# Designs tried in a protein design chat: VH-VL binders against q9vpl3. Part 141

Target 1, 224 residues: q9vpl3
Amino acid sequence: RGKINIQRPKAPHYERARVVAVTQPKYPELPKAKSCFKTRAERTQQQQENPYNEIIAREVRNWLDHSRLVAFFHLSSITADDIFRVRVQLHKQNLHLKSYGSKIIEQAVKNTRYEAIVPLFHSNHCIVFSPDPEKTAALLRIVRRVPQMVLLGGIVEETMLSRNQLVAYAQMPGLHAVQAQLVQTLSQAPGHLIQQLQAHQNSFVQVLDVHAKNQMNEETPKST
Below, E stands for the ipSAE of ESMFold2; O stands for the ipSAE of OpenDDE; V2 stands for 0.75 times the mean of E and O plus 0.25 times the DockQ between their complexes.

## First folded at step 6 (VH-VL)

Design t26 (framework fv_imvotamab_arm2)
Fold by ESMFold2-Fast, scan of step 6:
Structure t26 (fold): chain C 224 residues (1-224), chain A 120 residues (1-120), chain B 112 residues (1-112)
Amino acid sequence: as target 1 above (224 residues)
Amino acid sequence: EVQLVQSGAEVKKPGESLKISCKGSGYSFTSYWIGWVRQMPGKGLEWMGIIYPGDSYTRYSPSFQGQVTISADKSITTAYLQWSSLKASDTAMYYCARLSYGDYEPFDYWGQGTLVTVSS
Amino acid sequence: DIVMTQTPLSSPVTLGQPASISCRSSQSLVHSDGNTYLSWLQQRPGQPPRLLIYKISNRFSGVPDRFSGSGAGTDFTLKISRVEAEDVGVYYCMQATQFPYTFGGGTKVEIK
């Protein structure tokens, strides 16, 4: 611990304070503690009135409207290079990896059949879109090698599917009649799907941690 | 590969109309925004506006609102920047660039540029 | 509009030495989704701009690790740890947090 202790002589009781400090915007300190013109409420109102989110939501709606396959993932810590390489590999299969803020997704799906998906996006997330639902098998094959991406569920042919239902769909032979029947058979009420997807988020975070740790152990040469 | 190819250089007189193009290939054209950026000789970059080719929605910089028209034709995967009446002050290099808010990387791929010269 | 101010206007640097470029915004660049949409672009002479860094500190694919970004709120920095001949050009910061998108005035990196 000599090198680490020199750089970081004291460890905080809660490491969560570090995450807040890193993500929190830095504001310049003013000599005067008070401003009579810009209040917290006024800043919040200006942000809410900004049409920016609704403009970006147009992109989300277009993806939803023109994609027969939509897959939702929890996304844990991953390098920019790694996610870019995954995105390129997915693109070769006509699979499009996208990430949007939760507020933008909420605005995009408000008053639509997809409104029930909003609770999935309370943590770090990404979405894969494709016009071709037959690519579900290719999608799952690619993401098996990306432990930072954990499947939560998806939408196939406008039908919301849980993780297990989407996996089952990927294993089916590609006859239109058989596929349509499977989607109908697997369909669930939106409330049940969301409950299942929310429940899986926390357990899959643990799985990602285990996989990341196993990956490090496999790469590190160990003496027998 | 993702590629944006712009039309060739133009030499025009003040008052003339002009329409330059930006052709996208190697990606889903209707799923990405196309932005236009101006660079006057020896100056920096200025954002002009964006278009979403999927539904032709446009958003302009206030400095360019009413000065130019941005459009797109998704059947030939091409975006356009158009002037009804050019001014000498429109002399600049014009770039198109691709944007998806879902990628986190605004303007990841750029066209080679179209030089527009407006002089009497 | 958000005004982006870059310093210095010109940075002559000796090969192998570090270079640092600062960018200041007139208001916070933190978006309502919690992300900061600050990017750095490189423009080599006679070429279109190239994306170097996005969301403050993330290197775009193919960008050498000698480039790094840092900052928060309104103050941002681009650093080149060891300047190479191919790094000659103009560097721009850009914000995409709100409309209209705005660029810094640019910083010219030149070899002494």
Scores: ipSAE 0.489, ipTM 0.739, lowest interface PAE 1.9, mean pLDDT 79

Design t27 (framework fv_imvotamab_arm2)
Fold by ESMFold2-Fast, scan of step 6:
Structure t27 (fold): chain C 224 residues (1-224), chain A 120 residues (1-120), chain B 112 residues (1-112)
Amino acid sequence: as target 1 above (224 residues)
Amino acid sequence: EVQLVQSGAEVKKPGESLKISCKGSGYSFTSYWIGWVRQMPGKGLEWMGIIYPGDSYTRYSPSFQGQVTISADKSITTAYLQWSSLKASDTAMYYCARLTYGDYEPFDYWGQGTLVTVSS
Amino acid sequence: DIVMTQTPLSSPVTLGQPASISCRSSQSLVHSDGNTYLSWLQQRPGQPPRLLIYKISNRFSGVPDRFSGSGAGTDFTLKISRVEAEDVGVYYCMQATQFPYTFGGGTKVEIK
C-alpha cells in the first residue's frame, strides 16, 4: 500500500461550522481509555460484528421504498394478544403493522431525506405500512379503538405529514386528483412537523439536563 | 394464505451441479427474508444462510460460506439454493423459511422440504 | 457462534401429563433493540418445522394455549401443560439474536 496514500478521509477545506458554532464538539463523557483509534481492518471487523442490525435495517428500507402510506405511532403498554388482534384487522385492509428498534430505524433512514423522523422512535413505537394511500381512512378508523396507539405523523406519496395533516388527508374522498392536490397543499408547510418534533425533543432534553445537574450538585459532598 | 412451495426431490451423483427452489405466495415476497436450513438424515436443524429478495443481500453461516449459493428472482417470487459441485455429505432434507423482524416472528412459515440424495 | 443446548434428549410422556423442555444459550440472547429472539419450533414426524413460540413467551397464530414459553438471558423453558397425541414430535429452540442463527439439538416428545 506504499503507492496508495490516504485519500482525503474528510474534506480538507476550512470548516465554517467550527468558526460559527459555539457548541462544544466533544465533552468528557467517556474516559480516554475507552476511545481509541481503529485501523481500517478493525473498523471492517466491527461492522461485521453487527451484521444483524444491517439485516433488520434492509427490511425497514424496503418497507419505506414500497409503501405509499407510512404512519408513525407511539405505542403504550399493550398485550401480545391485543396487538395481534390489531395486526389482523389492519392486514385485512392491506395495512402492515411493524415494530423495529430505534437504532435499526436510525440506521435504515441515515443519509435519506427521512432522517429527521429518528426522534419519533426514542420511546416505544410502531409503524404501519401500505402500498395503498387510500387506506389512510381505514387505518385511522381501526386505531380509534386502540388507545395504546397514538398517531405521531406519517408519509403519504413521499410527503411528510403531521398528525393533523394526515387526519385531513384521511377525510378526503377517494378521488385520486383531489387527494394529490391536498398532499401538495399540505406539503407547502413541511417545516411544521420537523419544528414540532425538535421543540418537543429539546424541551425533554432540557428537563433531563436540569434534573441531572441538580442531582449531581446534591451528591457533591459524598465525592470528597 | 402464506405459502412456501419447494421443488421436488433430487437424486444426483457427486460432482454434479444442482439448483433447488422455494416459491413464495400470499405475501409481499420482497418484504421478507428467506432462509435455508439443512437437516441431515436423523439429525437436527442447521442454519445455512439468508437472502433479502428486495435487494438480493445474502448472509451465510460460516459452515456454508463458499459451499452453496443463495439467490432470488423477485419477478417470479422464488428463492434458490445452488451447488456447483455436490458431495455425498450434501445428502439431506433442505427447508426454506420466511423471516421478518418487524412482526417479531422469525421463521413464521416453512416450505415442505426438498430431499437431496447424492450417491455414486 | 452462540451454542444452544437442549435437555432432555427425549421425553416419554403419558397422555394428559405435562412435559417440560429446557434450552440454554452460551451467550445472552438480548438483542441491542431490547428484544430476545428466542423461538421454539415443533417438527412432527414427516413434516416440516412449525413455529410455536417467538420472543420467549409469545404464541404464534393457531398455537394452543397449553404451550407456554418462559425464561430470560440464557435459560429458557418450553412447557406443554397436558400432552395430546398430536404433540408427538421433535422440539427445537432457536436463536435469531446473532448471526449465524443457531438451533438446539432437539428434544423428542413421544407417548409412553
Scores: ipSAE 0.203, ipTM 0.615, lowest interface PAE 4.2, mean pLDDT 78

Design t28 (framework fv_imvotamab_arm2; at its last look DockQ between E and O 0.24; V2 from the best seeds 0.00; counts 0 for: pae E 2.6 > 2)
Fold by ESMFold2-Fast, scan of step 6:
Structure t28 (fold): chain C 224 residues (1-224), chain A 120 residues (1-120), chain B 112 residues (1-112)
Amino acid sequence: as target 1 above (224 residues)
Amino acid sequence: EVQLVQSGAEVKKPGESLKISCKGSGYSFTSYWIGWVRQMPGKGLEWMGIIYPGDSYTRYSPSFQGQVTISADKSITTAYLQWSSLKASDTAMYYCARLDFGDYEPFDYWGQGTLVTVSS
Amino acid sequence: DIVMTQTPLSSPVTLGQPASISCRSSQSLVHSDGNTYLSWLQQRPGQPPRLLIYKISNRFSGVPDRFSGSGAGTDFTLKISRVEAEDVGVYYCMQATQFPYTFGGGTKVEIK
């Protein structure tokens, strides 16, 4: 690998192994019967389709397909006891807080109408599902007391909504027909809504970055 | 109240077929996995397999693949464990348990167990 | 398969004294999602198993605070700070990090 000139490694045998590996290029098995492109495509497919992740992805797809309300949150560090209390309170309102790894979510929504949500999950996250969109107001009231959960957006009646649009929906808790009409009038081209959802995530990341930089600046004495 | 209620004890002869049940109540049956665990007399726990009732997907432990069949009927919120031909070595207590990956609480609720005795 | 080794095989303990159970895995239990799916189960005589602890150290609903879990990677511990008569039973560690799910051999806790 050519990094034998760096500071010496912990074990002498490690350095020998590196030299031997570099000087024996003919020992790796060469594909002679199959096309290189086909072999690479098969390998890539196998790595992307982790069997364990696909098993869990079935659960994610079921929640998405059978929920009329889906809300996406950024999740900061929170204790297990605190998140358990939030889950119990949400469950009383038929709201189901779930957490899944980003790769599992990506695998679950690939080639589905929900594929556009993947960028929201490149940071710590959680999702709240409910078959009842009337519970959006209850959801927002509960999470207001949980500063570790920051609303990014959601899906109501199969329509992607930004954070502001979801908040507006929550303020119309009666008359399902009126709420459906509100969702209709708030909805816009998918690209525009996705950009708004990503902007909220980027704004949050920027706030965290500014906070971190301010913490470093606070280390330098300003008053003496 | 979440409950998993299993069928009653069974006494069978080698070569007979058997199907035992696990009925879920108090939760969304199709949203959670059901796992089956075997406990032979005087021994520990062995995982047999799981089923997702939402789409009937099953996954078996390699030791039990081809030995048993796991199925579910979501219309009556019931999961099943079935043998086509019982052996004396199948004598054990069988448990069903609920599993959800999104909650991080695997096997949070358990059935009371079904004792299966296979003897001549 | 991940092998779960549990010690001791039995732990006779005086009422009110602490008990400690160790569990070691043949491989790291850290899943690709960053979580460690190590659980502890309690089985009282004549009863089904009961979830006590999940993800190393999180107590399940209704589990008394005298039960605590700790550990990382391949080495895990369940501690009962003050053993009560109702704590008699067999305790199992379990991993759900990869298939097949595997259990420790069990530790029998009984009062002296």
Scores: ipSAE 0.436, ipTM 0.735, lowest interface PAE 2.6, mean pLDDT 80
Fold by OpenDDE, look of step 6:
Structure t28 (fold): chain C 224 residues (1-224), chain A 120 residues (1-120), chain B 112 residues (1-112)
Amino acid sequence: as target 1 above (224 residues)
Amino acid sequence: EVQLVQSGAEVKKPGESLKISCKGSGYSFTSYWIGWVRQMPGKGLEWMGIIYPGDSYTRYSPSFQGQVTISADKSITTAYLQWSSLKASDTAMYYCARLDFGDYEPFDYWGQGTLVTVSS
Amino acid sequence: DIVMTQTPLSSPVTLGQPASISCRSSQSLVHSDGNTYLSWLQQRPGQPPRLLIYKISNRFSGVPDRFSGSGAGTDFTLKISRVEAEDVGVYYCMQATQFPYTFGGGTKVEIK
């Protein structure tokens, strides 16, 4: 009785293989969790002027007006779960990730100082808002771990920055740190000046004292 | 932590005026919408209206238009729902909730509710 | 107004068993911005409503993975893979695609 080689099962006869192949239950692929962010194509096809968009546009405008840090990202094939994870991480840093339709953004920034950002929203995108510009470094640190989020640019302290400029900004010491350093430097300057002035005076006094001592020694009559 | 804290239960008579409050904390109050929802005893949820505290823009459900007034004081991060003249039919639990259109669906956080009882 | 119809009205479920709630809208809930603003809320006895699912299938923060939402257009489903005692309450679907926002009639989930 030939030892059934369990490690290399003989391929079934061709006919049996065909039947098995045809009878294999095709398990429907679990619908890929639809990304919270619909594809650009899906968003564009349904963009009719809806009064509802005006309401949302108001929200967008408010975020822009009250944020000192705004960052724009392109989203490449990112899952809803991934977005959620990123959102949570950002939220812990008081960074607010938002996603709006392109038409909503256009409406929100129309006739405003932010109108220049409209060209950035031609694809799947998200915006990160923060009231604290010092969080730029934290933002970039978080996003670096998310390859699906591509930084396009941003607004910091009402100034529009390119991607490179934003990265550079994040590498700079915080304004307060720089100010503190400046104050420290300025506060040390008078001290050094005083020290230098005093050093000269002290040196002069020492010279005078030595001179006075020498004169006194010369006036001491040799009591022969 | 995002919190909405509502004012306490109210017992009123028909014809009386009432103003209940919803105080937001733990987030930028002016950046999110506040909505009011009515729940009559043993019944479902009914949307009443919303306000944007940043500029006090309001929208009402047609069913509640002219029946109530929604307002907000951003200085104290508080939204209000008020009646000029209460009816017995206004007896219900009233909830405030935060709306976030940029991330979450509307009504992501809710207040604890304010029970309003109008009885003669 | 968009009418939201939930079925069933009551869902008695044995602990550990799955539950399914259906919500149908009278019109498409796809907004012009491409999003579908359909949410599921849970209201436990004596508590305010709680957001479970937003935009059809996204779990809100703190919501257990046993809750899942699905659907498209006008037909939506909330599923609980394994019902726990704490899941007892009334569940509502809500549309926020257009004003006025409207809620389903609710589905009461009870333990058998």
Scores: ipSAE 0.420, ipTM 0.727, lowest interface PAE 1.2, mean pLDDT 85
Fold by ESMFold2, look of step 6:
Structure t28 (fold): chain C 224 residues (1-224), chain A 120 residues (1-120), chain B 112 residues (1-112)
Amino acid sequence: as target 1 above (224 residues)
Amino acid sequence: EVQLVQSGAEVKKPGESLKISCKGSGYSFTSYWIGWVRQMPGKGLEWMGIIYPGDSYTRYSPSFQGQVTISADKSITTAYLQWSSLKASDTAMYYCARLDFGDYEPFDYWGQGTLVTVSS
Amino acid sequence: DIVMTQTPLSSPVTLGQPASISCRSSQSLVHSDGNTYLSWLQQRPGQPPRLLIYKISNRFSGVPDRFSGSGAGTDFTLKISRVEAEDVGVYYCMQATQFPYTFGGGTKVEIK
């Protein structure tokens, strides 16, 4: 049980990756290692700036640039069949369910107005993109039937909204009411929206820790 | 319904130019990558390169860099593979395929293939 | 370039019996994001390839549950729990962890 036979063989693979890296084209923004050893931070940073990650980040940026609605979810354990059914339901409403690595999201939004969303991707997650902000209500109706997807917040018409603000947006009867709410939201400091999103995420984790079993049950609504 | 429809079979002579097409429909063409794959007669699959039609960013396999040009026209949702001077060794089946990193399903939909025959 | 080696080259199988196809990569397919971008494709005679399995073990939409994938690092397996007549064709593994994307040489599954 305490045998560590595999740990020693991992070193040759690590060294092969380094040799391959020196024979490949140099990557943008990656500092060349000056010593034989890289720190954890340097390896993580270099991996974030890997040209393959930048290619995927290009896709993420395109979705963000062309989506008037973006919704962020925590994703609990879900089968491939179940997530596929959800994806099909969302696609019928022009809602596109995607999932990307957190490092790729960070690279995609670096130095943009959306950099504040990065903390949302420390846990298992997914994103819904749509060109149609009026589909927010349809999104929430579909996801309500999917307890594995928990709304964290979103972006509507380039404005970051908390979970509660996005739910309120979905209930508005027309574009004029949405525009008035968006103007009020934009008057807030950028960190205020992240604080609200982080509070909802933390509350969700706390509820999962205390009442995980109860969250999966359908109970009769409380009278209070 | 996602569809990739490729242009018809081609019979060419060495030295001629050729441009084959792959028309995407049933999805947002500019939001997904298109890759090209060669299959020589009786052989396996070889990746040639990819393009992101949204901004025309391309990446080639080293074996094909300088040998072919991959392009796209997003106004007609069509990707292209072209040769300036065909060789007999270019005789093969060529497939286009869609790539989506967002659901981690590379090459999820394929075109029917375009047979290119270079002889004489 | 990551070399993908498939075994066997040919797999004649009795209808209803299992088949197993192996794929080995020349280096780890684990990406820095923690995912392993190993896919399996099926090419039936006279048809284009189609995606069966992605990220080692996830079945693509419409793929029967008799297909399963497993493995880690450099060693991967596609299994067909009970081979049917429609499973005849060539199966390819493919890595998309880094450029250039590379395929295995293929394994021909035949009914004997």
Scores: ipSAE 0.449, ipTM 0.746, lowest interface PAE 2.6, mean pLDDT 78
ESMFold2 (binder alone), look of step 6: mean pLDDT 92; pTM 0.942

Design t29 (framework fv_imvotamab_arm2)
Fold by ESMFold2-Fast, scan of step 6:
Structure t29 (fold): chain C 224 residues (1-224), chain A 120 residues (1-120), chain B 112 residues (1-112)
Amino acid sequence: as target 1 above (224 residues)
Amino acid sequence: EVQLVQSGAEVKKPGESLKISCKGSGYSFTSYWIGWVRQMPGKGLEWMGIIYPGDSYTRYSPSFQGQVTISADKSITTAYLQWSSLKASDTAMYYCARLDYSDYEPFDYWGQGTLVTVSS
Amino acid sequence: DIVMTQTPLSSPVTLGQPASISCRSSQSLVHSDGNTYLSWLQQRPGQPPRLLIYKISNRFSGVPDRFSGSGAGTDFTLKISRVEAEDVGVYYCMQATQFPYTFGGGTKVEIK
């Protein structure tokens, strides 16, 4: 494949300075050299603060602010037809499946109480939102039949829960059990919870990456 | 079902003000964007602008910036397109359409259109 | 602004035969999030536009499987495998990768 400089973290300042020196115009046709430099700096700043990303980020913030249940999933390769069927089933339960790029999620949650979720989205992911936390049981029942979606954790009543805590919450019989679980969850440091979720996600992603690479490189018998 | 219902046809004189509406139903009004699209008689489609009803954030096409105002009233699930002073060149069919940036589907559902005729 | 160019301007097609519409953008439609926001709309005579395809190749709900989209970067194609009488109308490509959103000039599909 040919060269592609887009998507790279950053170019060394040395390389950039060299390219600029070679390609700079020799004519003073644009006597506003300082204005041109300022224009370039302004363009760079505008590229970093993409208005389109801010528009999508507003949607993400709205979903987070109006949802009492938010569940995070790792998403393996799935066809449009299959994901559409899942969306239909979820929608019947007032559960809304959404997918957003990692950069947009970071922008949406930056400087908010939800910033801790960013590490969960370094791989393929999707989020399910609902205004009704009692739908957690229905969500897990539906997703259990979708092997491409793996629960990572979530937020219930603005409290971060691990995968196991969400499963436990879904099995609670009512108000007293919910209150007890909330107290237990509130006793955990968000950082520790996120690290645990990140570790489980990385282990799962690593298994999927190995499997995907093996599928691309060669066809071999599966483990057991 | 998702439905966008627009106000009826309008016949106006140059210089008059006008406000047309687009009412959404069958979905969470504040969770989706609404865009406005113009189609002049016998011509193609032109995007005018977009609004997010949840916080009334608007973005306009440069060609329509300052010429129209887009607004929304989430209590009655209605978006609006308004002119302070109409011109004969504003004669067109105006459509509203819903869009969802997060889930693949820009302009997934459309209103039936509002015909605006401006003549002396 | 991104300019969207459609060819042909009109496409007379015999019933049951395939039809193909091309759309070319003046610059890449790949968004910074990796997605390509290229859609196809159908407008039947006297009706509002209807979404057919989004993100290059995904059929919208209720759209017959005889419609398919393909392409990448700046070149995109809408294909109708077997044109039916109800497919008569004007087809538009559109991009929502950057503001302002822009539409192609339209291709009129008609029966000959």
Scores: ipSAE 0.012, ipTM 0.550, lowest interface PAE 6.4, mean pLDDT 77

Design t3 (framework fv_imvotamab_arm2)
Fold by ESMFold2-Fast, scan of step 6:
Structure t3 (fold): chain C 224 residues (1-224), chain A 120 residues (1-120), chain B 112 residues (1-112)
Amino acid sequence: as target 1 above (224 residues)
Amino acid sequence: EVQLVQSGAEVKKPGESLKISCKGSGYSFRSYWIGWVRQMPGKGLEWMGIIYPGDSYTRYSPSFQGQVTISADKSITTAYLQWSSLKASDTAMYYCARLDYGDYEPFDYWGQGTLVTVSS
Amino acid sequence: DIVMTQTPLSSPVTLGQPASISCRSSQSLVHSDGNTYLSWLQQRPGQPPRLLIYKISNRFSGVPDRFSGSGAGTDFTLKISRVEAEDVGVYYCMQATQFPYTFGGGTKVEIK
C-alpha cells in the first residue's frame, strides 16, 4: 500500500460507458431455451423479496457465524409443550434450537458458502446451533428420543456434513480422548479386545441400520 | 436468568439532550434484538424501534424515525435510546424488551422501565 | 400500518370466573412463512409488560395454564379460565408480522 488514495478508479464518463454497453455485441438465446433468462414475472418476484425477511436473516447469519456446530432437522407435527421440553434439554448442553421460515434462511445464506442448505427447508424444519462441536453426541442422544425431529445434515467447523457423516462424527473421541483410549486398549487382554471390537462392530451396524431405516421413512433414497 | 436492567428516572427541561440505557445479562447479548417501547402516562404501548447488537442494525417506527437514536455497545451488553432535544410530549415510561425471531417469542423479556419527565 | 383493535376496553370479573379478550387486526397477520406473529402481553399495575402468549396460542415459560390463546387470520382471543387476584392488569395484543410492530389499545381486567 503505497498510495494515500485507495478509492476505486472513477468509472468512465457516463456517456462513454453507455456507448460501450450499447455497441457491445449481444447474442440472445433462442426463444425456446429459457435457461439463461428469467421471465419478467420471475424477476419481479425475486426483486420483491420481503425486506422483513432480510432483517430477520441477520439472526441466522449471526448464529451461523458464531456456531461451530449447526444441525438441520425436518420437524414433524409436535406440540408446543413437547418442543419446549426438547429446547430446555438442548439448552442445558449449550445447544440452541431455532426455527426460521425458508425464505428467511434463503436470504441469510444466498451468495455464501452455506447456500447449499436451502433445499433442506422445503417443509417444516428447525436448526440447532452450538459454539461447541463436542456436543454433537449429546445432541443426537437427545434427538433420538424425539421421533418428530429427523436429522438431515449439518455443519461442523464450517464443513458441510451429510446425515451419515454427522452421525459418524458424533461417535469419534475428542482430540485428548484418543490417547486415553489407546492406553485403555493396550491394557486389555487380546481375547477381550477382539470381543470388544466385534461388539462395537455389531452395535455400529445396528446404528447404521436404524439410521438407514429412518432415512427411508423421512427422506427419498439417494442414488449411489 | 435473563434480565434487562434500565437506567433510573430522569427529569429534564425541553431542549435538553438525554440518553437512557438498557443492560442485558444472562444471555448472548449479540444474538437477540432489543426493542424500545413508549408508554405515555395512562396510555397504551407504542413500538419505537429495534436494534440488533450483533451488527448495530436499527429499524425505527415511522413515528419515531429522526426523533430518537437507538444504539448498542456489545462490550458492556447495553442498548441505548437517545434524544438530541427533548420535548414535553416525550414525557413517558420507556421500556426495553428483548426479542428472538428463531423462537417466535418477540418481546419475551422486559426491563423495569425508565420514567422520563420533561417539563419546564 | 396494521391497526389492532381490542374489545372490551375493560372487563370487571368476579374472582374464579372466566375472562375473554378479543383482538382484531386490520389485515391478515399470516406472515409469508406461514406463521402468525400474534402475541399477548400482561401489564400488572406499576409493573412492566410480561409476555403471556406468542404465535397465537403458545404459552411463554412460567405462564399458568389458565391462560390460553386462539384465533386465525385477523381475529384472536385470549381467555383466562379462572381469574385470580394476581391477574388484575391491562392486557395487550401485539403483532410482529410486519413493521412497524403494533399493539392493541389494551383491556383492563379488574375484580368486581
Scores: ipSAE 0.525, ipTM 0.753, lowest interface PAE 2.0, mean pLDDT 78

